# Miniprotein binders against q56419: the designs that were tried, part 5

Target 1, 326 residues: q56419
Amino acid sequence: MEGRTLEEVQEEVFKRHGVLVPKKELEDLAKALEEAGLLLTEKVEARLKEEEEKLKRERPMRLAGLSYPEGEREARAFLEAFRASYPGEGEEARVLLMPHLEPSRVPEVYGAALAALEKTPPPERIYLVGVAHRPLKEKAAALPVPFQTPFGPALPDLPALQALDALLPFELFNTPLAFREEHSLELPLFFLKGRFPEARVLPLLVARRSPELGEALKVVLRDFPGLLVLAVDLSHVGPRFGDTPLTRTLAEEARRRDLGFLERLAEGEPEAALAFLGANPTRIDGVEVVASLLPLLRERKGKVLAHRLDLEAPTLSAVGAGTLVL

## First folded at step 1 (miniprotein)

Design d12
Fold by ESMFold2-Fast, scan of step 3:
Structure d12 (fold): chain B 326 residues (1-326), chain A 80 residues (1-80)
Amino acid sequence: as target 1 above (326 residues)
Amino acid sequence: GKRIIIFIDSRDPEAVRRAVEMAVELMKKGYEVEIHIIGDDPETLERLARELKEILEKAGAEVEEIRVEGNRVIIRARPE
């Protein structure tokens, strides 16, 4: 009943279901829940510890059968369908920015990423940088275990991860449970593993700006060269995101904001890209990732291959997605 | 049957734990629960809804419905 009084809970139940639950009964339930909480907390903590132990060995698929097919043959056909959704040719990437939202919502944007991967020589390793959707103990984290995919396990690059850990002022492997369910890594990894089955992966999450991560990665990439992938979504607009209902004008503003950000990154000007967003940088979830990786993005020119603002009509809201090669 | 609506703020990292604790105990008392996860980040809302569904099902609940309504995800659950 967080953020609500017992009277508000009672009123909402009555309004929706025509049932008036006595306030005394709600009080008794709240008290019983608080009393039982210690024992339930122990069980929850035991379950989390068990899941954390499993994550020391591997990261299982969470979205197989939901966001992508579980079987290898079906997964391959699915990946090829996304490539077919993009009518253009790709360009070679040393750095790839791609989305991590539900692929079926923006198939041509993922198709553009696949087109870029077709033109890119197979990397020995992929630095996959996503955004943390759970709190991390530090500004960034990694999980040094195989990540399961329909194309087989994506193996961690242990020497490169250990080199990165050694250069950071904090423990890199600090929040294993944050990786238990993390679509900003799992969804891009599906596409990356499908195109580069032999590449090892550094699965990295950014929660807050970490300039030290970017500086350390610059050093590690010199000794362990690979493809850098920024898995980030763009504008979030409309009532689902605390805005007024989406209008044509607001959608056009979101598109201009997304493209202005991406175009400045494509000119090798990541500081200008961040400055362009001005007073509302948090509406693009990739801001913290870009701010962390500045040393890797400066003076790299490239091209925006695709952009889409996906409309969620029932909520009059939209999410931006794009593919950028550098 | 008796039904109770639980509101949780998606920005609160303890919200899922509290919702699970409350929902499980309410269902033990014979209540149906309707959980409203409120927030402005759809990815967080979708993730929390999935986590809550799995935890509730493991706790012996039947999740009847998950729907999106404006800035919230609504989950209806009952004792199995």
Scores: ipSAE 0.000, ipTM 0.156, lowest interface PAE 19.6, mean pLDDT 81
ESMFold2 (binder alone), alone request of step 1: mean pLDDT 80; pTM 0.756

Design d17
Fold by ESMFold2-Fast, scan of step 3:
Structure d17 (fold): chain B 326 residues (1-326), chain A 93 residues (1-93)
Amino acid sequence: as target 1 above (326 residues)
Amino acid sequence: MEIEVTIRREDGKEIRIRIRVDSPEEARRVAEEIARIVKELGAKEVEIEVHADSPEQARELAEILARIFREAGFKNVEIRVEGNVVRIRARLE
């Protein structure tokens, strides 16, 4: 709708769907959207370009004061409280799978991730791979700017990002606006920056399976070694996600599917993990990430440190979360 | 059949629009276009309420519309059916 008329929108709908949406209804909708500044008008375009230009310099915190404390001292105490919520010891990680849902919902799972980071030597850089919650122009994207945190800015590893960009068949820095609000990067980054304040970061988003991303990352990691972090949530069950209301049986099935998936990854068998989900259908938002990173996950044995199915009682829905070290 | 669209901006401001359509297929196409527009504009959430012509039609539309929003990348899609009324609330969180 950027620079488009209502007639062009109506024609596009007709071409895609084979039916004309009544013009009056579209006109009423477009007028209301225009008045609220939601149409892709000159003013909306200018605001989007301004936000995109700001993202060329830095990525500001969006969830500070909401999901984690804004002040450094409070943020450090908050991080320590999450570590304390997990009674176990960690394992050294070369690859870490951790969640990106609201931390307060699964503190022991984030605590397990922190325990693993305690056992892991400080990396020069972190490859942080999250899930795109907004459309990307390509299958994957990165944003090569400092990401603000309460512990100071997480600085981009520009040489490694440029090497990755050069090896991909598409422009890596293709959708800056998708990073404006992206909790699958911001929430794990809070914990990673708190533990490894000196590490540079490669903030990566996956929208669809990209084998070329995994192949390129395998090459880049040889020259720019670092910690690979997969920030993914597990099963999504219940009406909140378009499924049937949660029952005891469905909850047990979700736990079994989550653990079966993680256990196969822990055996260094990511293809088997994906096949297991295909044979036992579940909604895991990390599937596209795992499918993209197959070359980095094969033959790496590890351990599942924690798993929880978080109940959202008002909707009878649940989201699985886990911590896996490889 | 009537479709009520409520689009909630990040700043909390709300737009309510009522659209009349003559068939479930038109309702589906309007929903597909709304999902696309809302997503491109970065609105925080959208609520669509459809007043179907029968309870059977409402149940059919609930399944179709939920799929449309999930396919469009909305993470939190809530579906409610009450008689002839389908309410879908979708968020990009």
Scores: ipSAE 0.005, ipTM 0.256, lowest interface PAE 10.5, mean pLDDT 80
ESMFold2 (binder alone), alone request of step 1: mean pLDDT 78; pTM 0.726

Design d19
Fold by ESMFold2-Fast, scan of step 3:
Structure d19 (fold): chain B 326 residues (1-326), chain A 82 residues (1-82)
Amino acid sequence: as target 1 above (326 residues)
Amino acid sequence: GTVRVEIRITGLSPEQMAEIVRLAVELAKELNLDVRIEFHPDTNELRIEVEGDPEKVKEFLKRLEELIKKLNPNARVEIKIS
């Protein structure tokens, strides 16, 4: 009914972007922004409802042409370049921990993951567990639709997803919109689909510790065996993440923290890995994923193939990434 | 000298974003800082640029992050100093 008013409010908000707000006008700006917030809520709700309906059918690519090439031929060449960035041989994986940050920042870490996938027999399905960067209605969620990739759609394993849903005390398919823009699934999936084009996928997000998810997955994996992938970034340090500026000493602390965590996971001691992080576990992006999946990680030994702490010099910040095979 | 900081916030509901915008405007006034605010409805992203005295900008960031965590602990905050 008031669609015209909403468009006018959007124009007002847009016109005020990119200019310093004079102190004298802050009271008028506060009133205008409150009104804009109310009216923009109507438009945001309408758009989000439309996107939610689309997500019932498929999950489109969001990072194609930005983080990876859109065309299949170019995407294949991109994968080969990343594999070539890692000089070592991989190890067979039953469980793979790999990063989900921008691939160009840590090419050798993704190369190590590709090396491990080359040594791994093609699985019928991949349990891809990422980190929710948007709120979930429950501790965890899944989206049971095809995920588009340059290598074709990654099809959902509907029987395995339904078996998982039946074992959980909450509705698994609870927050479709959380999957609209989720790089912790999209970026690893690009590499996984390129290597295992026939594998079906269980795309899972963890927002908070869910021991019930780990217990349910342990049961489902017995009936529906597959590759478990934890898409986890490591240390997040520096002003970009609300911390103090990075120094050489703090960078070395972050590297030791990341490696100590991964090495304890490699010994099959995930509780020891969590304990090693001590009083500051929130500095590692995937702690809630590991804490949820304890039953799947215990007594499973493996090897750390790669680790890097990527420095973002302009912001004096850094993000850790690693590849671990179990 | 002055410092300029860009803040990107995702994972908030529209109502929560309105609360953050209100705080940002009031803090800019209280701390004598200049602020620019942009809302991207397609990505559900709130962008705030603040410029001024480094100590005042640090206090602005601290209080803004405290409210964000109180409203939604799963919200993602990215900060860029330039």
Scores: ipSAE 0.000, ipTM 0.183, lowest interface PAE 14.0, mean pLDDT 80
ESMFold2 (binder alone), alone request of step 1: mean pLDDT 86; pTM 0.838

Design d1v
Amino acid sequence: SMKKVTIRIEGPDPELLLELAKEAVRIAEELGLEVEVRREGNTITITIRGVTEEQAKRLAEELKKKAEELGVPVTIEVEDLSPEELERLEREAK
ESMFold2 (binder alone), alone request of step 1: mean pLDDT 75; pTM 0.673

Design d2
Amino acid sequence: MKYRIEIRVPDPEKAKEVAELAVKLAKELGLEVHVEVRDGTVIIEVEGDSEEKVRELVERIREFAEKLGVEVEVRELSEEEYRRLREEAG
ESMFold2 (binder alone), alone request of step 1: mean pLDDT 72; pTM 0.635

Design d20
Amino acid sequence: MKVLIIISRDPELVRRVIEIARKRGIEVRVFVIDDDPERLKEALERAKREGADVVIVITDDPEIARIAQEFAEREGIRVIIIVVTDDEETRRRIEEEARRR
ESMFold2 (binder alone), alone request of step 1: mean pLDDT 71; pTM 0.611

Design d22
Amino acid sequence: SPEEIAREIAERLRREGYEVRIERDGDEIRIEVRRGDRRYEIRIRVEGDRIEVEIRSDDPEMREQLERIAREIAERAREG
ESMFold2 (binder alone), alone request of step 1: mean pLDDT 73; pTM 0.656

Design d22v
Fold by ESMFold2-Fast, scan of step 3:
Structure d22v (fold): chain B 326 residues (1-326), chain A 98 residues (1-98)
Amino acid sequence: as target 1 above (326 residues)
Amino acid sequence: SPEEIAREIAERLRREGYEVRIERDGDEIRIEVRRGDRRYEIRIRVEGDRIEVEIRSDDPEMREQLERIAREIAERAREGASPEEIARELAEMLRRMG
């Protein structure tokens, strides 16, 4: 991976064109970017503190106009297009595994999730479990505020969140800033809110394996029944992820690994799914989520509706995505 | 923030008829821009106090554009341009490249 610093950009420009961008001009650029909050300085820290305070009231959309449309009408049409990209029928879900990568990369996989949601009775609440892409103070976290969507705010299930917090050995509401820019929750939530506009949500992030989270959720789900959604991507292969460039062999291995993992989950054997990954080394970001939720996945049979390994040709890298109903 | 810059760039390019995809990969935001046979990729990464910006293209003239972009951004910063103005300028340069 070749990251480019300001110094490296200056060096490359000089090397190719014999032009040295004056240090003063690069310093002026760095100062302008600092004002944008891109440099981690005292100004950025003050801005982050303000953003943390705002997150105590609501979680605004960050990917509207980027990954999905801002307006409700356009968002509805967008959602229908994804549903139309999947030619099959759905299955009723009590547990849904769906991806969180950029939807346009795997439209048929999101379409399969939508098909499953069409067959699922509207839940009172959705337990939405994503993967933390920023450090958490604890193994898991939640943010108990409305999450804005083009379909209106997804309201938190405060009684269920409070019950969950009370059962955990750590403070559940521990890292608000981790939710400021978290696509593993925002992208699945767009689809879930579009399908179930009245459902309340428990937005949960897992950073590390937390068996205590699974045990607490098992208790909470008994008194607060709802749809459990695991928002996880599958294999990550190629130079973007620190691996060698993708080959036909590596792509086939990734597909086999993803499907073997999903198939074992569909058989109600989550421990076997994890063991399968241990025997077949991979970079699946769903491992910590599945390992945390074992009590909720055991003895629950289901079906793999879709799977795709999406190629990023310029980097010879790929990410696996799948839809599984249990 | 990197997200705010990515949003401004994406919005401007989509208005001009480009296909724009945005991905987040840890500390990096990747913007893929496509129109016909032309493809551009912008990578924005923040690591502590360091900012890394890489612009890649299938266009063989990419290196000339990188020099031009660096000069124009530096000049706009000297003129007191805001982060939003810098993001708009980046989007306009990419549009001209396509």
Scores: ipSAE 0.000, ipTM 0.211, lowest interface PAE 17.1, mean pLDDT 77
ESMFold2 (binder alone), alone request of step 1: mean pLDDT 75; pTM 0.706

Design d23
Amino acid sequence: DTEELAKKIAEELKKRFPDAEITVDPETNEITVKLETDKGTLEIKIKVDGDKVTIEVKVNGKEVTVTFDLSDPEEAAKKAAEFAEKVIKELT
ESMFold2 (binder alone), alone request of step 1: mean pLDDT 69; pTM 0.633

Design d24
Amino acid sequence: SEEEKRIIELVKEAVKTGKPITFELNGLTITVEVKDGEVVIRITDKNGEEVLEARFPIEEVEEALETILKAIEELKEGKKPEEVLEELKKRA
ESMFold2 (binder alone), alone request of step 1: mean pLDDT 69; pTM 0.592

Design d25
Amino acid sequence: MKTITFTVPNPEAAERLKKIVEEEAKKFGLSVEFRVEGDTVIITITGTPEQLEKFKKRFEELIKELGLKPPSSEEIKKMIEEAMKKGKTVTIEIKIE
ESMFold2 (binder alone), alone request of step 1: mean pLDDT 65; pTM 0.567

Design d26
Amino acid sequence: GKITIEFEGVSPEEAAEIARIFLEIMRRQGIEGEIHVEVKGDTLKITVKFEGVSEEQIEEIIKEFEKIMKERGIKGRIRVEVHGDELRIEVHL
ESMFold2 (binder alone), alone request of step 1: mean pLDDT 64; pTM 0.578

Design d26v
Amino acid sequence: GKITIEFEGVSPEEAAEIARIFLEIMRRQGIEGEIHVEVKGDTLKITVKFEGVSEEQIEEIIKEFEKIMKERGIKGRIRVEVHGDELRIEVHLGSPEEERRRIEEELRRRG
ESMFold2 (binder alone), alone request of step 1: mean pLDDT 59; pTM 0.490

Design d27
Amino acid sequence: DPEELRRRAEEIARKYGVEIEFEGDTIRIRVRSEEDARRAAREIAEEVFRSGRPVRVEVRVNGKTYTFEVRVSEEEIRRAIEEALRRLE
ESMFold2 (binder alone), alone request of step 1: mean pLDDT 61; pTM 0.477

Design d3
Fold by ESMFold2-Fast, scan of step 3:
Structure d3 (fold): chain B 326 residues (1-326), chain A 91 residues (1-91)
Amino acid sequence: as target 1 above (326 residues)
Amino acid sequence: MEKWRFEIEFDAKDMSPEEIEKFVREFIEKAKELGIELEKVEIEYRDGKVRIRFTIRAKSEEDAERFAKEMAEYAKKKGLKNVRIERREEE
């Protein structure tokens, strides 16, 4: 009872129902809630500590057998099928924007990303920047452990991660549990590891705009050059995302917002891309990532290779996905 | 008996989705142990906050509000932060 005494509760019940609830019964209820709460809290905390300990050693696959095959042979066939779904040629990338949406829903978009990776020289490391779908203690976080994939573990670039941590005003390795279930890293990593099996990775999550992350990354990339990957989805529209049911007009608006955003990024104008979204209200997943990485995106021109608004007819909802090379 | 819909909101920035699901499961079980029947339970996670929408069957609006406050108190006692409760119109 928020700020209420047992006497106040007893009085209120009497006034409403003409029945006097014994004070002992209300006391017993309050004590049962309090004692159960304490015991349940202790058990939850113990489980949290156990999960955190496991994440200090490695990050296991969570979506294997669901979003991609567990076996290496089947995984390679799966990856090649995605490449085949995109009929075009790729372009060399120093920065790649790709989705983290369920791959089977937008195979041609992932195929475009694979085409770009085919044209890109193998990097020594990949800066993989995803979107936090769980709360982080700070604006951004990283997990410095091997990430398991069907192609073997994607090893962390510990020197580069430590260099990044040293430049940030917050602890970079601040929320291990946020990485336990994180498809914005796991799904793009499947494709990146399949194409660049020897590259080390910096798995990064952004929860809120962090300009200090972009400034720090710009410094680290000079000493530790690599491929920057923004793993972000675009428009989220429809009831599944707290919006009204998808209409032709809403779908057209979403496509326009997605393409306008990507085209401005392709011109090396990330501030213009963000301003475009501010003038055209949207629920684009990647806003906080792009806003954090401004110093790395300015004056870097490129090309939009693919875009699709994936329609989920049963829920009248849609998610935009695109591949952009810079 | 009538039905009333409520929404409980709390900070979940320190919790995983699995921990949130576990809390909701325990929350429903605790309500049953106390004789409170919850219906149409829906969970939304957004911006580091969790919102649990649920329907309470009770003899009066005042009883429903009292039950809702008891559930909010349970969440607070379990250590959740910034627990808020709001009544919503039933669908």
Scores: ipSAE 0.000, ipTM 0.104, lowest interface PAE 23.9, mean pLDDT 79
ESMFold2 (binder alone), alone request of step 1: mean pLDDT 80; pTM 0.776

Design d8
Fold by ESMFold2-Fast, scan of step 3:
Structure d8 (fold): chain B 326 residues (1-326), chain A 90 residues (1-90)
Amino acid sequence: as target 1 above (326 residues)
Amino acid sequence: GEWEELDPNDPRVQELAKFAVEEYNKKTGKNYEFVRVIRAERQEVDGGTRYRLTIEVREKDTGKTYIFEAEVFEDPKTGEKKLESFREVS
């Protein structure tokens, strides 16, 4: 129903199927559907509360057996295969930008990230900044629990997370359920934990531009030095993302915007990278993360190691992915 | 990235729901018959689409009906569908 009167529903059924459904039967059906919906809502809410409670202890794997292998041996072989897909040697990273797109779609881009991690001294902690794919109560959030991986749990850096929380004008640990199904953290974490098994992690999500997060992180990183990882995808174009079907012109525009954005970041000019995109017409999801982390990205020069615009032929859509070291 | 409501009567949604019931039967040895979709949602994630379906099923041997929430992942690169979860809600 959803806004239609029972009389309008009755008329539509008669017009399409030549059957007049008695008003009482429609009323009884509507009531049964409403009662089922209410019961389901109550059970769903109870289940969400239970899952929220479980998230106070740990964050389980959601994409194991789907995007990466569940077993440690198979996971190790998978990770080495991705490294092998990139022919370069990488470069040391103080800041790493890597994708969170399905790894099998862009293996050489993840391979480039792995190459950079090989050249990077093992950090004591990783600041892993992803993009929220569910609403957050605040502009950003973190979940201070172990994240399960095939390589064992990635342990939270509780002192650094608490220091960050203390410096923010909002509660950092504000939306635990947003972390239940969050591939922008889970997929990069698989690769990061495989390379740095001893590193603790600060799992951070950005939903909207938060300059206060960048300012607070600048202070925290001084006292708790570590590797900063921006887990972001680039252009999102085509019908899957509310756009027209992919054309050669749109694909070239997406590549131009992705590379122009990354190259300006590589020059240590994050404000210029944002200005280059303007209104962000190809929907680079890294914009809000970069805008939040400006103080950490200025005057850090680096190199774009890999870029790919991956085509989804069935949907005529594409997603950009890249690896950048700063 | 957000969950988006879908028409439960969309033929594509109906096809996904039937897939979920058939996969669950295959994995568990159950003999559930698809009855209807009560609610359908999709979430765009990088690497694919996740569907969350509230499905009414009937057990053929007993005639009893149950409501399940199914999550189906569709990989656009391979075209493969995978049943991720199938949980009784009521």
Scores: ipSAE 0.000, ipTM 0.134, lowest interface PAE 21.5, mean pLDDT 85
ESMFold2 (binder alone), alone request of step 1: mean pLDDT 89; pTM 0.877

## First folded at step 2 (miniprotein)

Design a3x
Amino acid sequence: GSEDLIRELEQAIREAEELAKQAKEAVEEHLKAGDYEEAARELIEAYLKLAKLLARISELAVRLGNPELFRRAQEEAIKAYDRARELLEKAKELG
ESMFold2 (binder alone), alone request of step 2: mean pLDDT 74; pTM 0.623

Design a4x
Amino acid sequence: SELEEELKKWMEEAKKLFDQALLEEAEKAKALEDGDLEEAIRLQTYIELITKAIELALKARDMARELGDPELVKEIEEFIRKMLDELHKVAKEHLEEAKKLG
ESMFold2 (binder alone), alone request of step 2: mean pLDDT 77; pTM 0.675

Design a4y
Amino acid sequence: SELEEELKKWMEEAKKLFDQALKALEDGDLQTYIELITKAIELALKARDMARELGDPELVKEIEEFIRKMLDELHKVAKEHNLSPEEAERLIEEAKKRVEEAIKK
ESMFold2 (binder alone), alone request of step 2: mean pLDDT 76; pTM 0.713

Design a5a
Fold by ESMFold2-Fast, scan of step 3:
Structure a5a (fold): chain B 326 residues (1-326), chain A 93 residues (1-93)
Amino acid sequence: as target 1 above (326 residues)
Amino acid sequence: SEEEKIKELLEKARELFKRAEELFREGMELIKQGDPEKAAELLREAAKLFAEAAKILAEVARETGDPEIAKLAIEAAKKAIELLEIARQLDKE
């Protein structure tokens, strides 16, 4: 990119390959390459302060124009295309497990989630539990601000969030900055807001297993009933995740591991699901979320609607994704 | 050949990802153990490896025109930036 503007690079890529790389992504690439040689910069510090201040008022879209369309009409068509990618009918969900992987990689899996939401009565609120990809000051956190989407802002359920905070042994609103770039909330929220535009949300992140969170949520759900959504990916295998390069055998093992985990959850036996993973060495991204929410998953029977192991050929890596209704 | 060069670059990128993710996981474990200073050091090293992988993948994407490789390059670059930001936050604790 030496001697060229970001606009020139973006235009060249588009003309050569029909792919438009957003200016923000090129800016992020340029910054990362520059910063990699530096231990610490004032630019990084200034950016963090700016982003933290913005998060006190709202959580802006970060993936609009990248993982989903920015405009409402285009976003609606996009969502309906995902539903069309799943040939089955859904089932009513009181608890929904869905992925947070890039949607275009696993359209049938997101389609299955949409099918389940189609059969589910509109909830007053959604408990959206994702995975923290940044350290949290505590085991879990929430951000009590509107989350922007192409379908309008997803408003926080402040009374329910405050009730939850009161029951926890730690401050719930403890790490706002962790929510700045968190696809495990943003990507599922796009689909949830598209289907339930009037529902308020409790955006929750889990970094480490927190039995206190599950116990508190069980109490809060009695007074503030709603849809519980676990936004988690399954097996992570290959060099991209610090592991051995993917082989046919390892892919088969990952697929069996994912399905064995989901099937045990579908039987209402989350402890058995966790024990299964413990007996079969694995990296399932959602383990800490499931382990935190045990009281909410016990004795709830349901059905696995979809599963896919998405292959990333250049890195010889894969990520599992599934849709489970309870 | 061009094809052999691309294969070698992708293999190098895979090794960099593996090493970077190992350092990242060690750093996260150090946070859990109450050692944020050492965690910050490992996260900075992981960031350097992700940035190196991003540079390699950007070159491969430029030569091949593969949009999936271009996305991987951007993802690796964003990961490097994120880890530097996390390290900075840990330094303030």
Scores: ipSAE 0.016, ipTM 0.555, lowest interface PAE 7.8, mean pLDDT 84
ESMFold2 (binder alone), alone request of step 2: mean pLDDT 87; pTM 0.851

Design a5b
Fold by ESMFold2-Fast, scan of step 3:
Structure a5b (fold): chain B 326 residues (1-326), chain A 92 residues (1-92)
Amino acid sequence: as target 1 above (326 residues)
Amino acid sequence: SEKIKELLEKARELFKRAEELFREAMELIKQGDPEKAAELLREAAKLFAEAAKILAEVARLTNDPEIAKLAIEAAKKAIELLEIARQLLAEG
């Protein structure tokens, strides 16, 4: 860490244990990594600039043929199969919380989201808020371009995006490259575009808590009403996420954590939902999204339509997913 | 402890192998093979992650904050290599 040199660390370990740590190998690697960084900048800077310029025009599909079918007809059949996997009826949503986990892992959860969308009148625009899986220059970002889908491009709501940008203390369109590979937007968007083909979209990513984003969105939603979608996953447990192997007890704890969180959101108590997670709120994907959107979630009552803890047997790990309408 | 010495020697071997894979990956980038380079960088990252776990365990057993610092540095190197691999694949 900062404050101590590798040389000082090496000397202390040698004194205490009489064993040399690989100081020169760590130093050589650090130097080689610095040189590689310069070489990558030199060789790929133009390509990164070109990719960033392309993203100013459109966002191509990245998961077509993998997470969902590329062709429109096949994509429609796929979406209908997900709807059929949920036996219940939906409820009208003004705010929808849905997952961004691989859809084939939790089809009934996406089916519940589709059921809710069936009961929801077509919005003029969708505020789609996902989780940044890559660094952003600011706490949040948006990309004001068409997002390609098998159902055609999801067009950006430029006036609403500009209104949002004007209210924020930072530039909203700050990290285009973060959107190049972002499943937390692409996977929900597939389902949303299939249901609401005419709706424009505000594709938003949250990396860190931004109360200013929630306050700004509250103002923009008044002038530009639409459907608010929080695309977030729930508990991440097991070795794949740095925990011990999943047991029945740990799985039950994860289910209770997920449901307690969702139930408090459904009661219109998002601060209580965050507090319920106790000392480790980061174990739920999307905590930063919920924390940013507090002004939009307070005093909105709703219903949990579905929840599942999806087990990854090979890794003894699990990810929670749920559908909540407010 | 003989066990502590064996664990530290294992971490040393993992660091050396990771550095070798990293250098091979850099040469592959120069030769225009970013896909193979990304594969080797992910392998190097795995070795650094393994070394970090070993060093973290040694730090716990010995209550030695300097070894804990090495575990953190090894983990940081693993993350850095994974980011480079991602960047190479995203660009190609």
Scores: ipSAE 0.000, ipTM 0.271, lowest interface PAE 12.0, mean pLDDT 82
ESMFold2 (binder alone), alone request of step 2: mean pLDDT 88; pTM 0.858

Design b10b
Amino acid sequence: NLEEKIKELAQKFDELFKKAAEAYKNGDYETAEKYFKEAAEVAKQLLELAKETGDEELIKLAEIAIKMAEYGIEASKALAEALKRGFEKARELWRKIDELRRQFEEIVRKMT
ESMFold2 (binder alone), alone request of step 2: mean pLDDT 87; pTM 0.789

